Miniprotein binders against q9bqp7. Designs and how they scored, part 40

Target 1, 240 residues: q9bqp7
Amino acid sequence: VPQNWFPIFNPERSDKPNASDPSVPLKIPLQRNVIPSVTRVLQQTMTKQQVFLLERWKQRMILELGEDGFKEYTSNVFLQGKRFHEALESILSPQETLKERDENLLKSGYIESVQHILKDVSGVRALESAVQHETLNYIGLLDCVAEYQGKLCVIDWKTSEKPKPFIQSTFDNPLQVVAYMGAMNHDTNYSFQVQCGLIVVAYKDGSPAHPHFMDAELCSQYWTKWLLRLEEYTEKKKNQ

## First folded at step 23 (miniprotein)

Design wm22
Fold by OpenDDE base, fold request of step 25:
Structure wm22 (fold): chain B 240 residues (1-240), chain A 103 residues (1-103)
Amino acid sequence: as target 1 above (240 residues)
Amino acid sequence: SERIKRLEELAKEILRLVEELRKITDDPYVLKLLDMAELLAQFALDAAKRGDLEEAEQMLKWAIEYLEWAVEEVKKLGVSPEEIERLERELEEAKRKLEELRK
């Protein structure tokens, strides 16, 4: 059980978007400060077993690609992810704010992969927007807050070259989603609450993306795990 | 005991170098590499404190590899060339120290 319990949901906020919510998605810039990001907390609290598995994978890839080839591969994976997020932001942004859509960004297999998910996405409330949890002292940049199949979700977009049909195959992504939810639900810059999460795994080959929906119960379960990871991070930093 | 102390000192040195690089870049890719270097250096420090010298050495090796990679990426970004050159020298010295400890 976490020592510093804090609820994921804010009882003072309504789950119903006020009809007066601005039609324009929120885009709060991330302020880089001494406050750890969600991604930093998760990365710094990886287990030794996870690290060993990662290093074994790295060594195998280096044997296959060479050192320079592996560096290029990892750089390309990162760049593809970035371009995918940029394309999604462009797609999900209101038409009036659409900078000239780089048509090249839209011709990716990843964009093709998520088309069936995008059909079920509506009511975009935030895009690439910073969240801060003042009490728990962490920050994050969430990809999207929107309705998926009529349920308001924090949506996290992921790229993969391999199928991830199960939420368990998404590693710490569920923790990332609930961390963003908990922060947003208690961030004064947001007037609304989110109770659901969605992880979308997009594929390079354009095969249908896998949506991993997280209901309020599942979010609460992962929230407890997130709090434990945050406590571990905090304790590690005190001992440094 | 002396070997343990030297491994601990080396781990702390790697952690220092990571923090210095964090001050000169905001590149998300580089920051990811630095996070790995930091994690590995911390594991090395913990292993050294437990007297697990083999684990400490392995973790330091991996930490240095990630730190080298981070330096290379920052260099490609053209950020603070003088400071990067200093960090490269300090990192090479750290590598040398590790190899001396592995003998």
Scores: ipSAE 0.769, ipTM 0.902, lowest interface PAE 0.6, mean pLDDT 91
Fold by ESMFold2, fold request of step 25:
Structure wm22 (fold): chain B 240 residues (1-240), chain A 103 residues (1-103)
Amino acid sequence: as target 1 above (240 residues)
Amino acid sequence: SERIKRLEELAKEILRLVEELRKITDDPYVLKLLDMAELLAQFALDAAKRGDLEEAEQMLKWAIEYLEWAVEEVKKLGVSPEEIERLERELEEAKRKLEELRK
């Protein structure tokens, strides 16, 4: 139980869209500051067991691919993830001309993988947009806020090279979503709030992506876990 | 006790190198590698304070490997080549110090 609990939802904000909704999704720029990002908090609070599992996996991959092969593989995975997010931002942005889209950006198995999800996405309100929680002192860069099957969600897009899940990759994914949600709900750059989350795992081979929907109750459960991780991070940095 | 002190000093040297590399670039891939090196160096400090010298040495070995990887990636970016060569020399010296402690 966190010692400094704070609510994820803001009672002063409406969940309901209205006629004043912007026609262009919000894109608040991420600024340098002293406060930590969501991903840094989560990385700096990894357990030793998580690190040992990661190192064991790395050694198996190095045995198979060689050290240079593993580094090239890892670099390519990162680049493909970056291009995937760029493609999704382009697809979901309002466009006056199609010639501004890179044809190669739209050609990937990951984009093919999410097509059935995109059919159910509408009402895009934010894309690649910074969030800040001034009270709890953390920042993030969320991927997307949009309706999924009629539910307004913070949507997080993930890539996976194989259809089966990678080791322990899903535990922190819900924490990222709720951390972004809590920050957005208390960030003065946003006039609305979101109570649901969606994690979409896309596959390199184009296999249908798997959506993981998070209702308000589930988000509240993960919010408690996020607060514990943030508290652990804060305490750790006071002792340095 | 002298070995504990030297492991703690080496972990702090690794943390300093992490911060110097952060000043050179904000590339997300490099920052991911640096965050891992930082975490491992902090685990090494904790292990040394508990007297777990074998764990401290293993954590420092992994931290140095992540730093070496980060240096390779910064070289691809082409920024501050003279500074990165200096940091590479300091990292090689840190690696040598760790190998001497493992004897």
Scores: ipSAE 0.781, ipTM 0.908, lowest interface PAE 0.8, mean pLDDT 85
Fold by OpenDDE base, fold request of step 25:
Structure wm22 (fold): chain B 240 residues (1-240), chain A 103 residues (1-103)
Amino acid sequence: as target 1 above (240 residues)
Amino acid sequence: SERIKRLEELAKEILRLVEELRKITDDPYVLKLLDMAELLAQFALDAAKRGDLEEAEQMLKWAIEYLEWAVEEVKKLGVSPEEIERLERELEEAKRKLEELRK
């Protein structure tokens, strides 16, 4: 059990979205701060075993691609992810804020992959928006808050070259989603609460993306794991 | 052990270099590399404190590789060339120290 328990849900916030469909999704900029990001916390709390597995994978890739080839590969993976998020932000943004859709950003296998998911996405409330949990002292940048199949979700978009049909195959992504959810639910910049998460794994070849829906119960389970990771991070930083 | 102490000091030096690079960039890709370098340097420090010199050396080697990669990426971004050159020199010295400790 976490020593510093904090609820994922805010009892002071209504579960009912206030009926004012904000005409424009929230986009709070992430500010440079000494406060750790969700991604930093998760990365800094990886186990030695996880690190060894990653390094063994890296060594295999270097044997196959060379050092420069591996660096290029990893850079390209990162860039593809970035472009995918930019394309999704453009798609999910209101038409009035549509910068000239770089048609090139929309012509990707990843965008094709998520088309069937996008049909079930509505009521976009936030896009690429910063969240802060003041009490637990962490920040993050969430991809999207929207309704998926009529349920308000924190949506996290992921790119993959390999099928991930099971949520367990998404590594720390469930922890990231609930961390954003918990922060948003207690961030004063947000007037609403989210109880569900959605991880969408998009594929480069355009094959149908896998949606991993997280109900309130599953979110609560992962929230406990997130709190433990956050405590581990905090303890590591005190000892440095 | 003098060797343990030197490995601990080297790990702390890598951590310092990571923090210095973190001050000059906010590029998410670079920050990811720096986070890996930091994690590995911390594992090295912990290993050294336990007397696991082989693990400490291996972790430091990997930490340095990620730090080198981060420096290369920051250099491509054109951020503070003078500061980068200083950090490159300090990193090369750290590499030299590690190789001396591995002998």
Scores: ipSAE 0.772, ipTM 0.903, lowest interface PAE 0.6, mean pLDDT 91
Fold by ESMFold2, look of step 24:
Structure wm22 (fold): chain B 240 residues (1-240), chain A 103 residues (1-103)
Amino acid sequence: as target 1 above (240 residues)
Amino acid sequence: SERIKRLEELAKEILRLVEELRKITDDPYVLKLLDMAELLAQFALDAAKRGDLEEAEQMLKWAIEYLEWAVEEVKKLGVSPEEIERLERELEEAKRKLEELRK
């Protein structure tokens, strides 16, 4: 139960943008700010248990790959995620040309993995676009706002090297989505709001990606948990 | 006690080094490593204030490892080489202080 509750949805905004609006997706540039980002808030509020589990995993990987091998592996995973997001932005942008650069970007297992999801995506409104919650004072860079199976969603793309991950902590992924949603719904750069979310987990080997749809009720439940994480972050930084 | 005080001072030194390195680059991969170093150094500071010396030492060891990793990545970017060399020397000093304290 957060002490400073704030609604995720904006009653003064429509959840259906005008069909005659411009067809070019919004891309609000991210500016360096002193206010925290969503990902920094979530990272800085990790529990000690999560940190201990992460460090144990790292030591096992270092035993298998060596120190330099582990660092190279981690760097390559980060690069592949960056390339994946670049490719999706290119695919979903109607003004992007696909000649020389885009052909190489499109060649990956991750892009193959999401093809069945992309068939259900339309009406792209924003790509790689900054959001700021002007009241709660946090910022983010959302991946995509588009319709998925007829419902307007904040869509977050995730990569995974192992098909069908067995046990993973996906708890923070929904918090990231709703934090972006809440910020967008109260950001003056946007004239509409979004009430649904979608997390898409793509696989390196091209196996069909897993969609995780979040309706408005589920988004509201995760919004409460996001507010608690933001409150925790603010309190810790106030006392330093 | 004196060990608690030394661990607190070392954690604060690590936090200062993290902030100095943030001034050198905005590379998202480096910033991710620095965020982890910051979290671990803060956990170490909290552990030292509780008198949990073993936890504080472990957290500082991990924080230094992330900071060393971040320095390696910044060196690949080729920015501010004199500043990064200074920070690298200060980090090696912090590492020696931790080993001295663990004895």
Scores: ipSAE 0.779, ipTM 0.905, lowest interface PAE 0.8, mean pLDDT 85
Fold by OpenDDE base, look of step 24:
Structure wm22 (fold): chain B 240 residues (1-240), chain A 103 residues (1-103)
Amino acid sequence: as target 1 above (240 residues)
Amino acid sequence: SERIKRLEELAKEILRLVEELRKITDDPYVLKLLDMAELLAQFALDAAKRGDLEEAEQMLKWAIEYLEWAVEEVKKLGVSPEEIERLERELEEAKRKLEELRK
């Protein structure tokens, strides 16, 4: 049990979105501060075993691609991910706020991959918006808050070259999603609550994306794991 | 042992370099690399304190590799050439120290 237990859900917030569909999704800028990001917490609390597995993978890739080839590969993967997020933000933004859609951003296998998921996405409330958990002292930038199949979700978009048909294959992504949920649910900049998460794994070849839906129960389970990771991070930083 | 102390000092130096790089960039990709370098350097420091010298050396090697990668990426972002050159020199010195500790 976490020593510093805090609920993922805020009992003071109604699950019913107030009927004012905000005509424009929230986009709160991330403030630069000494507060750790969700990503930093997760990365700094990786186990030695996880690190060894990553380094072994890296070494195999370097043997296949060369060192420069591996760096280029990794850079390209990151860039493709960034462009994918930019394209999604453009797609999910209201038409009136659509800056000239770079048509080139929309012509990707990743965008093709998520088309069937986008059909089930509606009621976009936030895009690329910062969340802060003041009590637990962490921040994050969430990709999207929207309704998926009629359920309000924090949606996290991921790119992959390999199939990830199981949520377990998404590593710490479930922890990231629930961390954003918990922060948003207690961030004063948001008037609503989320109870569900969605991880969408998009594929470069345009094959159908895998949606990993997280109900309230599953979110609660991962929330406990997130709290433990946050405590580990906090303890590690006190000892430095 | 003197070797343990030197490994600990090198780990702390790597951690310092990570913090210096964090001050000059907010690029998410670079920050990911720096986080890995930090994690590995911390593991090295902990290993050294336990007397696991081989693990400490391996972790430091990997930490330095991530720092080198981070510096290369920061260089592409157009950060001050003078600052980059300084960091490159400090990193080369760290590499030299590690090799001296490798028996």
Scores: ipSAE 0.772, ipTM 0.901, lowest interface PAE 0.6, mean pLDDT 91

Design wm22
Fold by ESMFold2, fold request of step 25:
Structure wm22 (fold): chain B 240 residues (1-240), chain A 103 residues (1-103)
Amino acid sequence: as target 1 above (240 residues)
Amino acid sequence: SERIKRLEELAKEILRLVEELRKITDDPYVLKLLDMAELLAQFALDAAKRGDLEEAEQMLKWAIEYLEWAVEEVKKLGVSPEEIERLERELEEAKRKLEELRK
C-alpha cells in the first residue's frame, strides 16, 4: 500500500458528456517542465532483472542483424509507432477534410488492424493532449479520450511490435493509462473526468486489434500500483 | 577502496554526459537512449556502493554503449557539431577509464 495515497477520481466532476453539439477535441500543449513524465517514471523504475533480459535480447539481435542492422530495425519500429499515432490523430480529428490527410500515412497494416475498434469509437473529447497532476507532480501526453461502446475512456494505442531496447513491460501498459486518467481528472484544463480505460494493441499485418477494456474498479486497482511506482521514483531521485 | 571510488566517479561522469546531451536536443528517440544510459549508470553506482565491482563495470559498459548510440543519432540531426565533438571526446575518455579499471 502506498504511503501517500491520493484518489484517482474527482468527486467535483462528472463523466457524462456536456452537450450533443459537435466540438473540437481538446489538445492541451505539452509544456517543458522539470516534473517527470509518466513514461519516464515507468522507465526509471525498471528492475535490474528487466534490464538484464533486455540486454540479452539486444545481444542476440545484434548477432543476427549486425550492429547497424539492429539500430536500423529499432529506428524503423520507432518510426512505425510514430506514424501510427499520427494517422490515428488525423483520422479521429473532426477538423480534417477528406483531402487533408496524407494518403501514405493512412495506408498501413496497423490502421487496417484497428478499423473494427474505430467503428465503436465516438464522441472524441481529447487527442494527443497534455495532462498534469499538480499534487502528485507528474505530467503526460495521452493519446485519446473518447467513448468506446458507450463508455468514456482514456484510450491508449499500441503497436504489437515494440522497439525492444526501450520496451517497458506490458504489465506497465495499464499503469500508463491510469496515470493519465488520474492526472486528467485533477487537471484544471479539463472540465470532465474519465473512469474507464482502453488499451488497443494493433498488428502490422492488419489482423484485428485486441482491445483491453478497464472498468473503474480495475482502474482503481492499477492506480494503486501506479502510486507505488511514482513513490519508488520519488525516493530514488531524493537520494541523488 | 580506490576501485569503488573510481567506478563511482565514472558513473557520475556518465550521468553528467547524459545531462549535457539532453541540453542539445529534445528528439524523442535520442531522449529514450539517454534514459537507458541514465538508468544503467545509476545501477552501476548502486553496485559500486555495494562492492559489486563486476556488476558496476558491466552496467557502465552498457551505459557507454547507449551514450555512443545517442551521440551517433544526434550527429544525424546536425545539431551543435562543436559541442557534440567535445562530448564525443569526453565519452572516449570515459571508455578508456573503464577499460583501464577492467584490467
Scores: ipSAE 0.787, ipTM 0.909, lowest interface PAE 0.8, mean pLDDT 86
Fold by OpenDDE base, fold request of step 25:
Structure wm22 (fold): chain B 240 residues (1-240), chain A 103 residues (1-103)
Amino acid sequence: as target 1 above (240 residues)
Amino acid sequence: SERIKRLEELAKEILRLVEELRKITDDPYVLKLLDMAELLAQFALDAAKRGDLEEAEQMLKWAIEYLEWAVEEVKKLGVSPEEIERLERELEEAKRKLEELRK
């Protein structure tokens, strides 16, 4: 049990969208400060076993591709992910804010992969927006807040070259989603709360993306795990 | 032991270099590499304190590799050439120290 328990949901906020929801998605800029990001917390609390597995994978890839080849591969994977998020932001943004859509960004297997998911996405409330949890002292940049099949979700978009049909295969992604939910639900910049999460795994070959829906119960379970990771991070930093 | 002390000092030096690089870049890709270097250097420091010299050396080796990678990526971004050159020299010295300790 976390020592510093805090609820994921805010009892002071209504689950019902207020009629005053802005017609334009929120885009709060991320301010760089001494407050750790969700991604930093998760990365700094990786286990030794996880690190060893990652390093063994890296060494195998270096043997296959060479050192420079591996660096190029990793850089390319990162860039493809970035471009995918930029394309999704462009697609989900209101037409009035659409700068000239770089048509080249839309011509990807990843975009093709998510088309069937995008059909069920509506009511976009935030895109690439910063969240802060003042009490728990962490920040993050969430990809999207929208309705998926009529349920308001924090949506996190992921790219993969390998099928990930199970939520367990998404590693710490569920923790990231609930961390964003908990922060948003207690961030004064947001007038609403979210009770559901969605992880979408897009594939480079254009095969149908896998949606991993997280209901309120599953979110609460992962929230407890997130709090434990955050406590571990905080303890590590106090001892440095 | 003197060897434990030197490994701890080297781990702290790598952590310092990570923090210096964090001051000169906001690139998310570089920051990810720096996070790995930091994690590995901290594991090395903890291993050294426990007297696990083999783990400490291995973790330091991996930390340095990530830090080298981060430096290369920052160079590609054209950020602070003079400061990067200093950090490269300090990193090469850290590598030399590690090699001396592995012997």
Scores: ipSAE 0.772, ipTM 0.902, lowest interface PAE 0.6, mean pLDDT 91
Fold by ESMFold2, look of step 23:
Structure wm22 (fold): chain B 240 residues (1-240), chain A 103 residues (1-103)
Amino acid sequence: as target 1 above (240 residues)
Amino acid sequence: SERIKRLEELAKEILRLVEELRKITDDPYVLKLLDMAELLAQFALDAAKRGDLEEAEQMLKWAIEYLEWAVEEVKKLGVSPEEIERLERELEEAKRKLEELRK
């Protein structure tokens, strides 16, 4: 139970965008500052057991690929994720034409994997946009805010290649989503709020992506877990 | 007691090197590696304060490995090469100090 609870939703805001609102998605720039990011909070609150499991996985991969091969593999996975996010931003941007897109970027198994999800996505309100929770003092860079099957969601895009030993890290993805949601709902750069989340796991081979929808109740449950991680981070930094 | 103090000092040196590298680049891949080095150096410092020498040495070994990896990646970026060479020399000295303590 967190000591400094704060609500995820803002009752002063509507979750129904006005039809007269601008149709260009928001892209608030991320600026470097002293307040922590969502991903840094989550990374810095990893347990020793999680770190041991990660190191075991690394050693198995190094045995398979060699040390240099492992580093190249890891770099390529990171690059593929980056390119996937770039492609999705391009696809979802109303200001772009097909002639402005890199055709090799669009020829990804990950993009093929997500096509059936994209058919249900509309009303894009934000893409690769910074959020800040001014009261709780954290920042983030959310992937997308759009309607999914008629519900306005914070959407997080994930790539998946092979099973990893940190199965419990799947629960950190919901924490990211609700942290972004809570920040957006209390950020003066945004005039609306979001009460639902969506995690989309795309696959390199083009297999249909797996959507994880989070309604308001589920978001509230994960919000409590996020607050605990943020509290843990804050206490660690006070004691250094 | 003397080994505990030296392990604590080495953990703090690693943390300093992490912060210096953060000043050189904001590349998200490098920052990810630096975050891991920081976490492991913090675990090492905590272990040394408890007198758990084996845990402290293991955590420092892993922290140095992530920091070496980060230096390799920032060298690929070509940013501040003279500063990176200095930091690489300091990291090699930190690695030598750890090997001396493990003997």
Scores: ipSAE 0.765, ipTM 0.898, lowest interface PAE 0.8, mean pLDDT 85

